VH-VL binders against q9y4a0r168to385. Designs and how they scored, part 4

Target 1, 218 residues: q9y4a0r168to385
Amino acid sequence: LQPEQIYNADETGLFWKCLPSRISVIKGKCTVPGHKSIEERVTIMCCANATGLHKLKLCVVGKAKKPRSFKSTDTLNLPVSYFSQKGAWMDLSIFRQWFDKIFVPQVREYLRSKGLQEKAVLLLDNSPTHPNENVLRSDDGQIFAKYLPPNVASLIQPSDQGVIATMKRNYRAGLLQNNLEEGNDLKSFWKKLTLLDALYEIAMAWNLVKPVTISRAW
Key: E = the ipSAE of ESMFold2; O = the ipSAE of OpenDDE; V2 = 0.75 times the mean of E and O plus 0.25 times the DockQ between their complexes.

## First folded at step 2 (VH-VL; framework fv_patritumab)

Design p17 (at its last look DockQ between E and O 0.02; V2 from the best seeds 0.00; counts 0 for: pae E 15.6 > 2, placed apart)
Fold by OpenDDE, look of step 2:
Structure p17 (fold): chain C 218 residues (1-218), chain A 117 residues (1-117), chain B 113 residues (1-113)
Amino acid sequence: as target 1 above (218 residues)
Amino acid sequence: QVQLQQWGAGLLKPSETLSLTCAVYGGSFSGYFWSWIRQPPGKGLEWIGEIYYSGDTNYNPSLKSRVTISVETSKNQFSLKLSSVTAADTAVYYCARLYSWDYFDYWGRGTLVTVSS
Amino acid sequence: DIEMTQSPDSLAVSLGERATINCRSSQSLLYSSDNKNYLAWYQQNPGQPPKLLIYWASTRESGVPDRFSGSGSGTDFTLTISSLQAEDVAVYYCQQYYSTPFTFGQGTKVEIK
């Protein structure tokens, strides 16, 4: 297989929204005693090939099946692949759906466009959220997932963390820029921020991750 | 304990290229961003840029057109090149480790680079 | 870019007295996702590189005396030396690492009165 045909996916949590609580300085320390923060979390899965030139749309798992911010927006038109789960966690069902309906078709299309055989492998760490290897295979058997041994996975994990860290840094920077453009105070900005807004921002953050960051992480 | 040792030419003429190297000892080179920071005499600190051990770079936009940071992982070293130097580039240059992608916990001793005609 | 402004530029304090340095950022350094302030303080002695004192606005680096404390949130931060010692004479810098490019304050020179 060529590097173009080798893919990796990894998940991370993101608190896309958190309303700041009152900050008080007590005895030289900034504390937020007793104030409830509203926190919203999603799970994000990043997937790209070994060259870094093919980055799949982020897979995002949220709590709400139909977030209010989506309103008339079709989930298919989102800058990410959106799924819902009660805890906003990746699970076996969501992963399988993603693999069959998103990963396989997109990879096939990409490889075809590159004039390569429509054969590929998805390398994964051993996680309880990942289905058995036997069920992660395309109909023709040419695209399939393979789990890395724990000892090998541990060597790759730091690199994956670097990619994720870069994405999160980009996300923070993007939010800061949005806040500047809107001219709102911090509290108002976070109150106004919707899941839809966050999804666009995180998608942008992912797009800004350089291919070399991904390719060198292998 | 992590130690950063840096070296390079300290005297340059205008239009020349500044070249510095930093070597990392006593710790892991992989998994970290490594940065260059400079300080003109009697002035504050300016972040130049960073490089991940894998080779990904981020530069200060103010210097991006002239800066190149590279890495040699096999030697646990990373380097700085600054092209077309002027007197304004006279400064002590520091290499530093970015801990957890956040703050600088280990620094080199610095290298004074003077640009004069 | 996020601008960092320190005040005062220079501070003379008697031995054993409190020294207070302020740092203001042009944008909030509080990241709501983790509820942390992305601010660090450094001490720099002549001819030496900066030394990390405080990170996350209020957490002391290992080995830093307890007379040093960081406070503040959002855009306003303070470094306090509760009882100035002779060895504390130095230039102090605040630094944001909320976003690139990373930026520093202009520095505050602390001297003995």
Scores: ipSAE 0.026, ipTM 0.662, lowest interface PAE 3.0, mean pLDDT 89
Fold by ESMFold2, look of step 2:
Order: C-alpha cells, then structure tokens, then sequence
Structure p17 (fold): chain C 218 residues (1-218), chain A 117 residues (1-117), chain B 113 residues (1-113)
C-alpha cells in the first residue's frame, strides 16, 4: 500500500471553554481564574493519511446530543462528526459507527479521486476504546483496521507536541482572534461561547494543520 | 450528592405572576441545562422549559408566551416566572437538571402552587 | 410535539410477580448517528419527585435495583419489574428526549394485588 492509503487515528481530550494558557484541571474539572469550576470536556479523534493530504472530518464525542446553547439555525450540517456519550468518552459502538459510516466511504472517495486502488489500512494502537480488528473491515474487505504491537505503535503515533498539539494551539488562537473581532471582553467571551462555537473553531483548527506536520509525525 | 432546593410563593390569585427559584448544591452549575417541570395534582408531567447555564432558553410552545426562565450563575440559581396565571396553572412545580443534554437525573422536592378562584 | 402513550393506565401485580409497562412514541426515538433510543423511565412515589430509573431505553441508572429493566426500540418500549416489591408501588413515566419540547407518558400506576 502507498502512504496515501495508510491512515492513523488518535484521540485527545479538550476542555473547550478553557484556553490552554489559562487552564487548571483538578479532578477532571477545568478551572478558569475568577470563575467557578467548569466540567465541560469533549473527546476529539483526528484521522489522516500518512502524507497528511487527506484529513478526515474530526470525530467529536460530547455529552450533549446536539448543541442547545445556540438557538440560530438548527441544522444537522455540523463541521465535525458529532457523537453523544454520557461521559463524553469514545466507546466501541461509536468507533465502529464512525469506521463504517464515515471512514470507509470518505477514504474510498479520496482514493478514487487520486486514481489509487480503493484499498487502505487504518493503523491503531491497542486501546480499550477500539474494537477488535476483525470487526473493522469494509464489506469488500479492502479497507480495514490493523492493531500494532506496543513497540511498533510507539514509533508511529503522533505526540502532543506534534499533530494534536498544533491543532490545540490553532484552536486557542482562533478563539482569541474571534473574541477580538467581536470586541468582547473576557467575561463576555465566556458567557457567549457555546459548544456549537467550539465545534466550528476546532474544525477550523484541524483544517489549519499542514500536511507536512502530519507527515513528519510518521 | 447534587441537590436542588426550590422556593417561592405557594398561593396566587388569577392574573398574578408565578415566581419560583431553584438553587443548586453539591455539584457543578456550569455546563448543564436546568429545567422547570410541573405536575397538576393527581395528573402527569409537563415540561415547561429550560435554560443553559450561560442564559440560552427553550420553552414549551404551549407556554412560551407566558414563561420566562432566568439564571443567576454567580449564586448557582435559576428561576421561573409564569405570567397571567389561572386555576389551570395549579400544580406542583419541580426544578430539575438535564444530564448530558438528554434526561433528568436530579429533581427538586417540588413546590405546590395553588391559584385561587 | 412527540406524543408518548403508556399502557396500561394502572395495573395490579402480586408481590414477587412480574410487572410490565408499555410506552409508545408517535415517532421513532432511535437516532441513526449513535444508534441510541432517546427514552427514559422515571419512578414517582406519592409526595415525591420523579426518580430516574432507566435512560437510553435500557441502561439502568446507578443505585436502581437489578429487578428494573428497560427494552424496546424505535416507537415501542417496555419497563419490566421482574419481581415486584412493596416499595415498587408507584407511578411510572416514560419520557422522550429526542427533541424539545420534552414529553412524558401519562403515567402507569402500579399497585399490589
């Protein structure tokens, strides 16, 4: 398989109402200076091929079924693939749905558009949140997942100072820029920020991750 | 454990405004929707509306013209106002927490509000 | 609005026997993106607020006895008490949280026969 046909996915937590430079996490709560403790976290899964030329839409797992804090436009056209789970954790059912309904179709379309064989592998660590590899196959068997031993997985997995760290920095920068453009002070910013706003911003942050950043992580 | 304590006037005349307050103890106020739900004596439950801790509201369309829900985040409190009450508004009123944007895991003890005729 | 209809309105069950309560919604509560049914069950003892028993149609809330179970999918759901105890005498409500306004069934009163 060519590098464009080799994919990896990895997960990270995001306290979406906290900026990285002002975050303090105690017992799973985000603490903002001068404000009450905040228990707002989502799980984000990034997926891209080894070249970084194909970045899949982020998978986000949150507690809320859909953002309710923003009344305008009740569309289902979110900039991320959003799933709901009581603790905002990735689980086996969500991962399988994402693989079958999102990963496989989008990988096929990408490879077709590049004139490549519609055959690909998703390389995963052996995480308890990932299903057994024998259930992660397309119906034709050409797109499938493969779990790597820990000694190999540690050599090819992105680090926090790599892809994920870049995305989180882009998120913070975008939130700060939007706050400045709207003329809000810090207190107004926190009162106005919704989960929906955060989903749009993290999607933009992912789009800003350059292919070279992704390919260097491999 | 999370506890919801509620208070407000229990006896009203027709056309008055119902006003109830709910305070949240033993848990986080931020990051949740907070709801008011009512139950006429001996009858079923009716969702009145909700407020996100940041101030965004959704109301039952059947009551929307008369309902205002507000929040005082600094005190971990939210309130219900229902204007122009009639005898049909006699009910036990509950405050409740919406868990994970979905179902109600903690409820107040209820406040009976009677509208006399 | 999504209408929720429970049956029966009341039922009498001998101690230790099985009680079955049905709930039907006017539209499917199954969301295809997460394959979950947006339905909860509540127990209400006289003079008390409702207490959450079941969410996601079949997941038991912490501290709820194992004799309570939920089942069903789409538009038809069931709450089962496998062995009725004296403390289970209450009114039971189903509730949809698929969309606002959130709506409840009319209630089912469970009594000792």
Amino acid sequence: as target 1 above (218 residues)
Amino acid sequence: QVQLQQWGAGLLKPSETLSLTCAVYGGSFSGYFWSWIRQPPGKGLEWIGEIYYSGDTNYNPSLKSRVTISVETSKNQFSLKLSSVTAADTAVYYCARLYSWDYFDYWGRGTLVTVSS
Amino acid sequence: DIEMTQSPDSLAVSLGERATINCRSSQSLLYSSDNKNYLAWYQQNPGQPPKLLIYWASTRESGVPDRFSGSGSGTDFTLTISSLQAEDVAVYYCQQYYSTPFTFGQGTKVEIK
Scores: ipSAE 0.000, ipTM 0.435, lowest interface PAE 15.6, mean pLDDT 79
ESMFold2 (binder alone), look of step 2: mean pLDDT 93; pTM 0.943

## First folded at step 4 (VH-VL; framework fv_patritumab)

Design p20 (at its last look DockQ between E and O 0.03; V2 from the best seeds 0.00; counts 0 for: pae E 18.5 > 2, placed apart)
Fold by ESMFold2, look of step 4:
Parts: structure tokens; C-alpha cells; sequence
Structure p20 (fold): chain C 218 residues (1-218), chain A 120 residues (1-120), chain B 113 residues (1-113)
């Protein structure tokens, strides 16, 4: 397989109402100096190939099935693949749905567009939130997942701290830009920020992660 | 106590590449950004750039096209390359420790400096 | 880039008297979220690297004598040596670390009159 046909995915939590990148997270809560703790969290899953030339649409898991901010938008045209779960955690069912309905089709489309064989592997750590390998394959068996031993996984997981950290920095920089454009103070900015705003911003932040950042992690 | 030891060639010809290395002893390598800063003789200080243990860099835009900073985390070392040198690059070059916990860096530990002279 | 301007370029002060050095930034280095000024002061003796004296505009680094004090906020900052000693003869630099590239003032040479 060529590097374009090798993919990796990893997950991170995001306190989407947190602005300063240098804040404390205590017991799963975001603390902004001089403000009360902020507990509004989503899970984000990043997926890209080894070259970084193909970055899949982000998978985001939030608490609400029908967030109020979504009333004015077509959920089919969201900039991310949104799922809901009571604790905003990734689980086996969501991961399997993402694999079957998002990963496989997008990888096929990419490989066709590049004239490559429609064969690919998704390299994963052996997390309890990841389904059985037997259910993570395409109908033709050409696109499948493989779990890595823990010592190998730590060496070749490009969605690790570096890629995720870059995406989170891009997210916070984009929020600062939006705040400057609106002329808001910090309290007004946080009160006005909706989940939909955060989803557009994190999608932009992911798009700004350069291929070299992803390939460097390999 | 943290110590920074630096080495590299001190005499270069125009168009050559400056190459310096800094080794860090007596402290955490992974909790900080590590910087290169230069000082032409009798003049002020210029920040060149920084790197952390994962290889994330920020460069002074004035030098960005010619500078590369790299890290060898297994040895607690980081290095500076400055390409296409001229007489204007003659300076004492320092390595320094910056603060990783905050979004900017003051510099609390410095190497002794390496005078790099670009001749003729 | 945030430009740092020091004044004076050179200062002669009698032993035991007060020395005052000013530093002005081209934009505020006060970060409103944590209410801190991202401004440092350094002392440099001939042939040696700079030594950190003050960070966050007014906090002395460990081991720095209390005759050194920093003050100011936003764009205007001052380093004061309340009673100049012979060992204080050096060049002093201010530095902002609010945003990259980190920048230094041009330096102030302090000498005994």
C-alpha cells in the first residue's frame, strides 16, 4: 500500500467555549482565570492519510440530539459529521456508523480521484471504544481497519498531541479573529458562542492543518 | 540546576551554512520551548526562533527563509542552521530556555554564547 | 512586530544613587485574560549572556537583589535600581514576550559617574 492509502484516526476532547489556549483543565472542566469553570465539551475525531493530503470531515460527538443552534441550518450540510451521545463520548456504535457511512465512502472517492487502487487500511490503537476488526471492513474487503500493538501505535500515530494541538491552536486563533471582527468583550463573546459556531470554527481549524504537520507525525 | 552547553563552527565564509548545537542538562527538556538568540558585536539582541521537544517551531519572519531549527529529543539537544550567511550574520549566538507553560517566553537560562564570524 | 524602545541609550549615575531606565512598546503587552504584562528585563555584563532580572513587568527573578524593581503597564515600563552598586554597571535590555517574534529594546548602558 502507498502512503495515500494508509489512514489513522484519534480522538480528543474540546471545551468549545474556552478561548485562552493557556488555561487549566481540572477534573475534566475548563477554567478561565477570573471566570467560573466551563463544562461544555464535545469529542472530536480526526482522520487523515499518511501524506496528510486527504483529511476526512471531522467526526464530532455532542450531548444534544437537536441543538438549538441547528434550527437555522441543514444538518446534512454541516461542516462536520455530528453525532450525539449522553456524555458526549465516542462509543462503539458511533464509531461503526462513522466507519461505514463516512470513512469508507470518502476514502473511495479520494482514491478514485487520484487513480489509485481502492484499497486502504485504517490504523487504530486498541481502544475499548473501537469495534471488533471483523465489523470494520468494506463490503469488498478492500478498505479495513487494523489494530496496532501498543508499542507500535505510539510510534506512528500522526493524530497525536502534535496534530491535535495544532488544530486546537487554529480553533482558538479563529475564535479570537471572530471576536475582533464583532468587537465583543470576553463575557459577551462566550455568551454568544453557539455549538454551530464552534462546529464551523473547528472544521476550519482542521482544514488549516497542513499536510506536512500530519506527515511529520509519522 | 539547568545548564545549556553550546558548540559549533565559529568561522565561516560567505554563502556557507551556520550550524550550532545546544545540549540541555539538569532539567526537563519536554516542559519548555528552546530558543536561539543572536547579538552582533556591540549591538542588541535578536530572537531567531524557538522549538519544543516535539519539533514545533516558530521563527522570526526576518530570518524565516534562511533558518531551520531542529531537535534531537533523545539527546536533549536542539540545533540551529542559518543558510547563505553574509558578514551581517556575524554575531554571538546564544541558546536559551523559554517558558512553555505560558503563550510567550522570557528567557531564564542561557548558554555561554558562540561567536560566529563571517569573513571576506 | 512589537517594537521596543528604551531610553536613555546611556546613563551615568553616582554610586548609591537611583538609576531609572524606560522601555516603551509599540503596542500593549498586557494580556487582559490574566491581567499580566508580558515584559522582562535583563542585565548583561561584558562577555556574558544576558541575565533575567524581572518578569511580568514587576516580579523579581530568584536571587535578584531588592534594589531592582520594575513598574509600568500596557506600553510604558520602568526598571529602577534604587541604590546603584559597582556590580550593577552593565547593559540593560527590556523584552516583550506577548507575541512572536519576541523583541528586545536596543539596550541602556549604565555606568558610574
Amino acid sequence: as target 1 above (218 residues)
Amino acid sequence: QVQLQQWGAGLLKPSETLSLTCAVYGGSFSDYYWSWIRQPPGKGLEWIGEINHRGSTNYNPSLKSRVTISVETSKNQFSLKLSSVTAADTAVYYCARGDYEYFGSDFDYWGRGTLVTVSS
Amino acid sequence: DIEMTQSPDSLAVSLGERATINCRSSQSVLYSSDNKNYLAWYQQNPGQPPKLLIYWASTRESGVPDRFSGSGSGTDFTLTISSLQAEDVAVYYCQQYYDTPYTFGQGTKVEIK
Scores: ipSAE 0.000, ipTM 0.410, lowest interface PAE 18.5, mean pLDDT 80
Fold by OpenDDE, look of step 4:
Structure p20 (fold): chain C 218 residues (1-218), chain A 120 residues (1-120), chain B 113 residues (1-113)
Amino acid sequence: as target 1 above (218 residues)
Amino acid sequence: QVQLQQWGAGLLKPSETLSLTCAVYGGSFSDYYWSWIRQPPGKGLEWIGEINHRGSTNYNPSLKSRVTISVETSKNQFSLKLSSVTAADTAVYYCARGDYEYFGSDFDYWGRGTLVTVSS
Amino acid sequence: DIEMTQSPDSLAVSLGERATINCRSSQSVLYSSDNKNYLAWYQQNPGQPPKLLIYWASTRESGVPDRFSGSGSGTDFTLTISSLQAEDVAVYYCQQYYDTPYTFGQGTKVEIK
């Protein structure tokens, strides 16, 4: 396999209403002066190939199946692949759905566009939220997942904390910029920030992650 | 102390366009969403639509095809236009401040209302 | 649209007695992420705009007397006036702001018995 055909995915939690530089984070909670503790959290999964040139849309898991902020936006038109789970955590079902309906088709399309064989491997760490390797396989068997050993995954995972950290920094910077552009007071800005807003911003943050940042993580 | 003052024509003929304006005093215009709400005589309340200081709007689907809400941020004003009025549009029209949090608004400040009567 | 239904349509209560108004939504107005009910109550006097009494289903607006209280969650809500006063004669409305279009109940007229 070529680097274009090797992918890695990793999950992270995000308190999407929290800017650590401007908001106090106490005991896993974000507090804004004059506001109650904010505990809005989503799980984000990043996925890209070894070149960093193919970044899949972020997979985001939220608590609400149909957030109010999504009413005017079809979920299919979101800049992310949105799923819902009661705890806003990745689970086996969501991961499998993502793999079958999003990962496999997108990877096939990408490889086809590059004139490469439609064969690929998704490298994953060992997590209870990841299905058995045997069920993470395309119909033709050409695209499949492989789990890294726990000891190796912690040390040499391509979509490591560096990539995720960069994305999160971009997200925070983007929100701050938006606040400045809007000219609103900070309290009002946070009060009005919706999940939809956050999803667009995090998608932008992900897009701003340079391919070299990803490729260096391999 | 926040105050909303509204004005516009109160008598219309069928097919004409309703036009109302609301001015905001004593508060931050950019920090809230601003709504129009109407109430037919002796009946309940119907939300028409909302706008923010940037001109982003949301409309009631029942009225969307006829409703236009606009904003003039420099004057802290926003306006309502309702085209092709009929007798069914006869109501007291209120402008209101939406105390927006997360994704919805309750209304903490209201204009005094403008009675608009549509009659031939 | 989320339909809001109040009960009763009218209520006569003696001075000093408890008045209870119910409001039901056709779907839950409880937001799963913040665990808040996007439900408000208003008081309206003749010739006046509605006045906000309660938001988040149970939080009193500033200046609202303690005798007014809101309760409930999900689809069923209640406005309670613990001791009805003469100035409390009005029409009361519930309103959901969970989803657009924002919708109101049909109103409940509270009178003195």
Scores: ipSAE 0.013, ipTM 0.551, lowest interface PAE 8.7, mean pLDDT 88
ESMFold2 (binder alone), look of step 4: mean pLDDT 92; pTM 0.953

Design p22 (at its last look DockQ between E and O 0.02; V2 from the best seeds 0.00; counts 0 for: pae O 7.1 > 2, placed apart)
Fold by ESMFold2, look of step 4:
Structure p22 (fold): chain C 218 residues (1-218), chain A 120 residues (1-120), chain B 113 residues (1-113)
Amino acid sequence: as target 1 above (218 residues)
Amino acid sequence: QVQLQQWGAGLLKPSETLSLTCAVYGGSFSDYYWSWIRQPPGKGLEWIGEISHSGSTNYNPSLKSRVTISVETSKNQFSLKLSSVTAADTAVYYCARGDYEYFGSDFDYWGRGTLVTVSS
Amino acid sequence: DIEMTQSPDSLAVSLGERATINCRSSQSVLYSYDNKNYLAWYQQNPGQPPKLLIYWASTRESGVPDRFSGSGSGTDFTLTISSLQAEDVAVYYCQQYYDYPYTFGQGTKVEIK
């Protein structure tokens, strides 16, 4: 298989209403006691191929089935693939749905557009939130998942140090830029920020991650 | 007002495991990354790694195969283990508070340091 | 890894005079999206941990005297002590936090002439 046919996915938590402590020098205090409630955390899953040229739309798991901020928004036009789960955690059912309904079709379309054989592997860590690899196969068996052995996984996937950290930095920089552009103080920014706003910012943050950052993580 | 207190054994033999603990007082534990940084005697500083309150870690690649950082959020504590030490691991080890996880880490509060000596 | 190189290694300055310390990174630490340089400066007295002086290249940490200032962008940075005091005798380090692993300069020892 070519590097473009080799994929990886990993998860991170995001407290989407938190601004850095040092913004308080300019606008006021970032850390607010209620900022860390369950409703203010989501799980983000990033997925890309080894070249970084194909970044799948982020998978986001939130608590609410119909978040209040979505009331007037077409869910088909969301900048992420949104799922709901009671604790906003990735689980086996959501991962399988994502694999079957999102990963496989989008990988096939990408590979077709590149003139490559529609065959790919998704390399995963051995997480309890990931289903058995026998379940994670396309109907033709050409697109499938494979778990990395623990010793291999610890040496060849520094994803949290590079890709996820870069995405989170992009997210916080984008939030700050939008707040300053609106002329709001931090109290107003905090009250007005919605989950929908955060989803657009994290999607842009992911889009700003360069392919070289992703390929170096491999 | 934030205070970091650190402790652990300061004398080790080659091949032993270094183990240090840092407790955080007088501030929020959950809003920051927490780091271990070392300084060989008379030398510069080397970042070892960091951990969040939720257990997310980032390690210096030069040490990643030997290092484990863990957290006990209920006690506002985080710990360093460095396996298979050699004389090259002799240094003062600091715990430090990084910036919030999304902005990378400069370090505004430090523990007093623990000298760890690896003898022959 | 982003290599941080300081100059000079050692500096002797008369009380009340200006001390200038340079730091160069092997690649830019300017994040173009937010226009911030992810560069910090630390002071370390003997037997003590480092103390943060400057972050984002030029922003003083709370409680740091005005005589300390940081400047520069991209790959070239300067820490200036406009009027050296006796308590400023220390080793000074620059540090990048742009990319993993975070790295420090080798240090500059400042002494009173």
Scores: ipSAE 0.061, ipTM 0.656, lowest interface PAE 6.7, mean pLDDT 81
Fold by OpenDDE, look of step 4:
Structure p22 (fold): chain C 218 residues (1-218), chain A 120 residues (1-120), chain B 113 residues (1-113)
Amino acid sequence: as target 1 above (218 residues)
Amino acid sequence: QVQLQQWGAGLLKPSETLSLTCAVYGGSFSDYYWSWIRQPPGKGLEWIGEISHSGSTNYNPSLKSRVTISVETSKNQFSLKLSSVTAADTAVYYCARGDYEYFGSDFDYWGRGTLVTVSS
Amino acid sequence: DIEMTQSPDSLAVSLGERATINCRSSQSVLYSYDNKNYLAWYQQNPGQPPKLLIYWASTRESGVPDRFSGSGSGTDFTLTISSLQAEDVAVYYCQQYYDYPYTFGQGTKVEIK
């Protein structure tokens, strides 16, 4: 397989209303002095190939199937692949759906566009949120997942803490920039910030992650 | 058991401001959106607006210019103000509990209602 | 705004007989993502607030008798009381919560024939 055909995915939690420059995160809570704790959280899964040139849309898991900020917005038109789970955690069902309906088709399209065989491997850590390897396989068997040993996964995963950290930094920087542009006080800004806003911002953050940042993580 | 208790002045003159408050007991205030709904005598129901524990509001466009809903989370209370009232604002006003996570709300718990009469 | 129209405005039914109330929305209240109808039914007695009977078009609220059922999808919905009881005399409302503003039907008065 070529680097273009090798993918990695990893999950991270995001308190999407947190502004680290002005908010402290203590014990899983985002707090601003004089304000109540912000506990809005989503799970984000990043996925890209070894070249970093193919970044899949972020997979985001929230609590609600139709968040209130999704007024007339169809989830299919979001800059992310949105799923819902009661705890806003990745689970086996969501992962499988993502793999079958999003990963496989997008990878096939990409490889086709590059004139490569439609073969690919998705490297994953051994997480309880990931289905058995046997069920993560395309219909033709050409695209499939492989699990890395726990002791190795932390060392060689391209979507490691560096990539995720970069994305999160971009996200936070983007929020701060938005706040400055709006000229609103911090309280008003985070109060008005919706999940929809956050999803667009995080998508932008992911888009800003350079391919070299991803490729160097391999 | 969740209970909503509401209070406020029931008699107003035209051009005055309607003010009602609803207190929530026996449940998590932060896990729901809270709405005001009114019903003119012998007529149907009209949704006025809603508010979350964080102060996020949505209003009926028909009333938006006159309506303010506020929240005091420390007391598990939320309030309604309707300015420039007329006889058309005469109604029983209800506070109600709606869903938080999902877009839109059915209302599973209601206050007993407050009759507000606008007369000269 | 999504307009909700109920039919009939009033209904007289004999005790033990079936009562059927219809509700139509001016646009679909079916959300394609979760495949749920954002439609609720309420019962209101004189001098009391509305009581939630059905949500998601067909799910009974806790404590609601089995004789109440909701059906329909998209724009056409029905509340059915399979066997009308004396305590079921009330005004019934449908409500959409698919989009702002939330809107109610005009109500249907159910009486005993």
Scores: ipSAE 0.017, ipTM 0.574, lowest interface PAE 7.1, mean pLDDT 88
ESMFold2 (binder alone), look of step 4: mean pLDDT 93; pTM 0.954

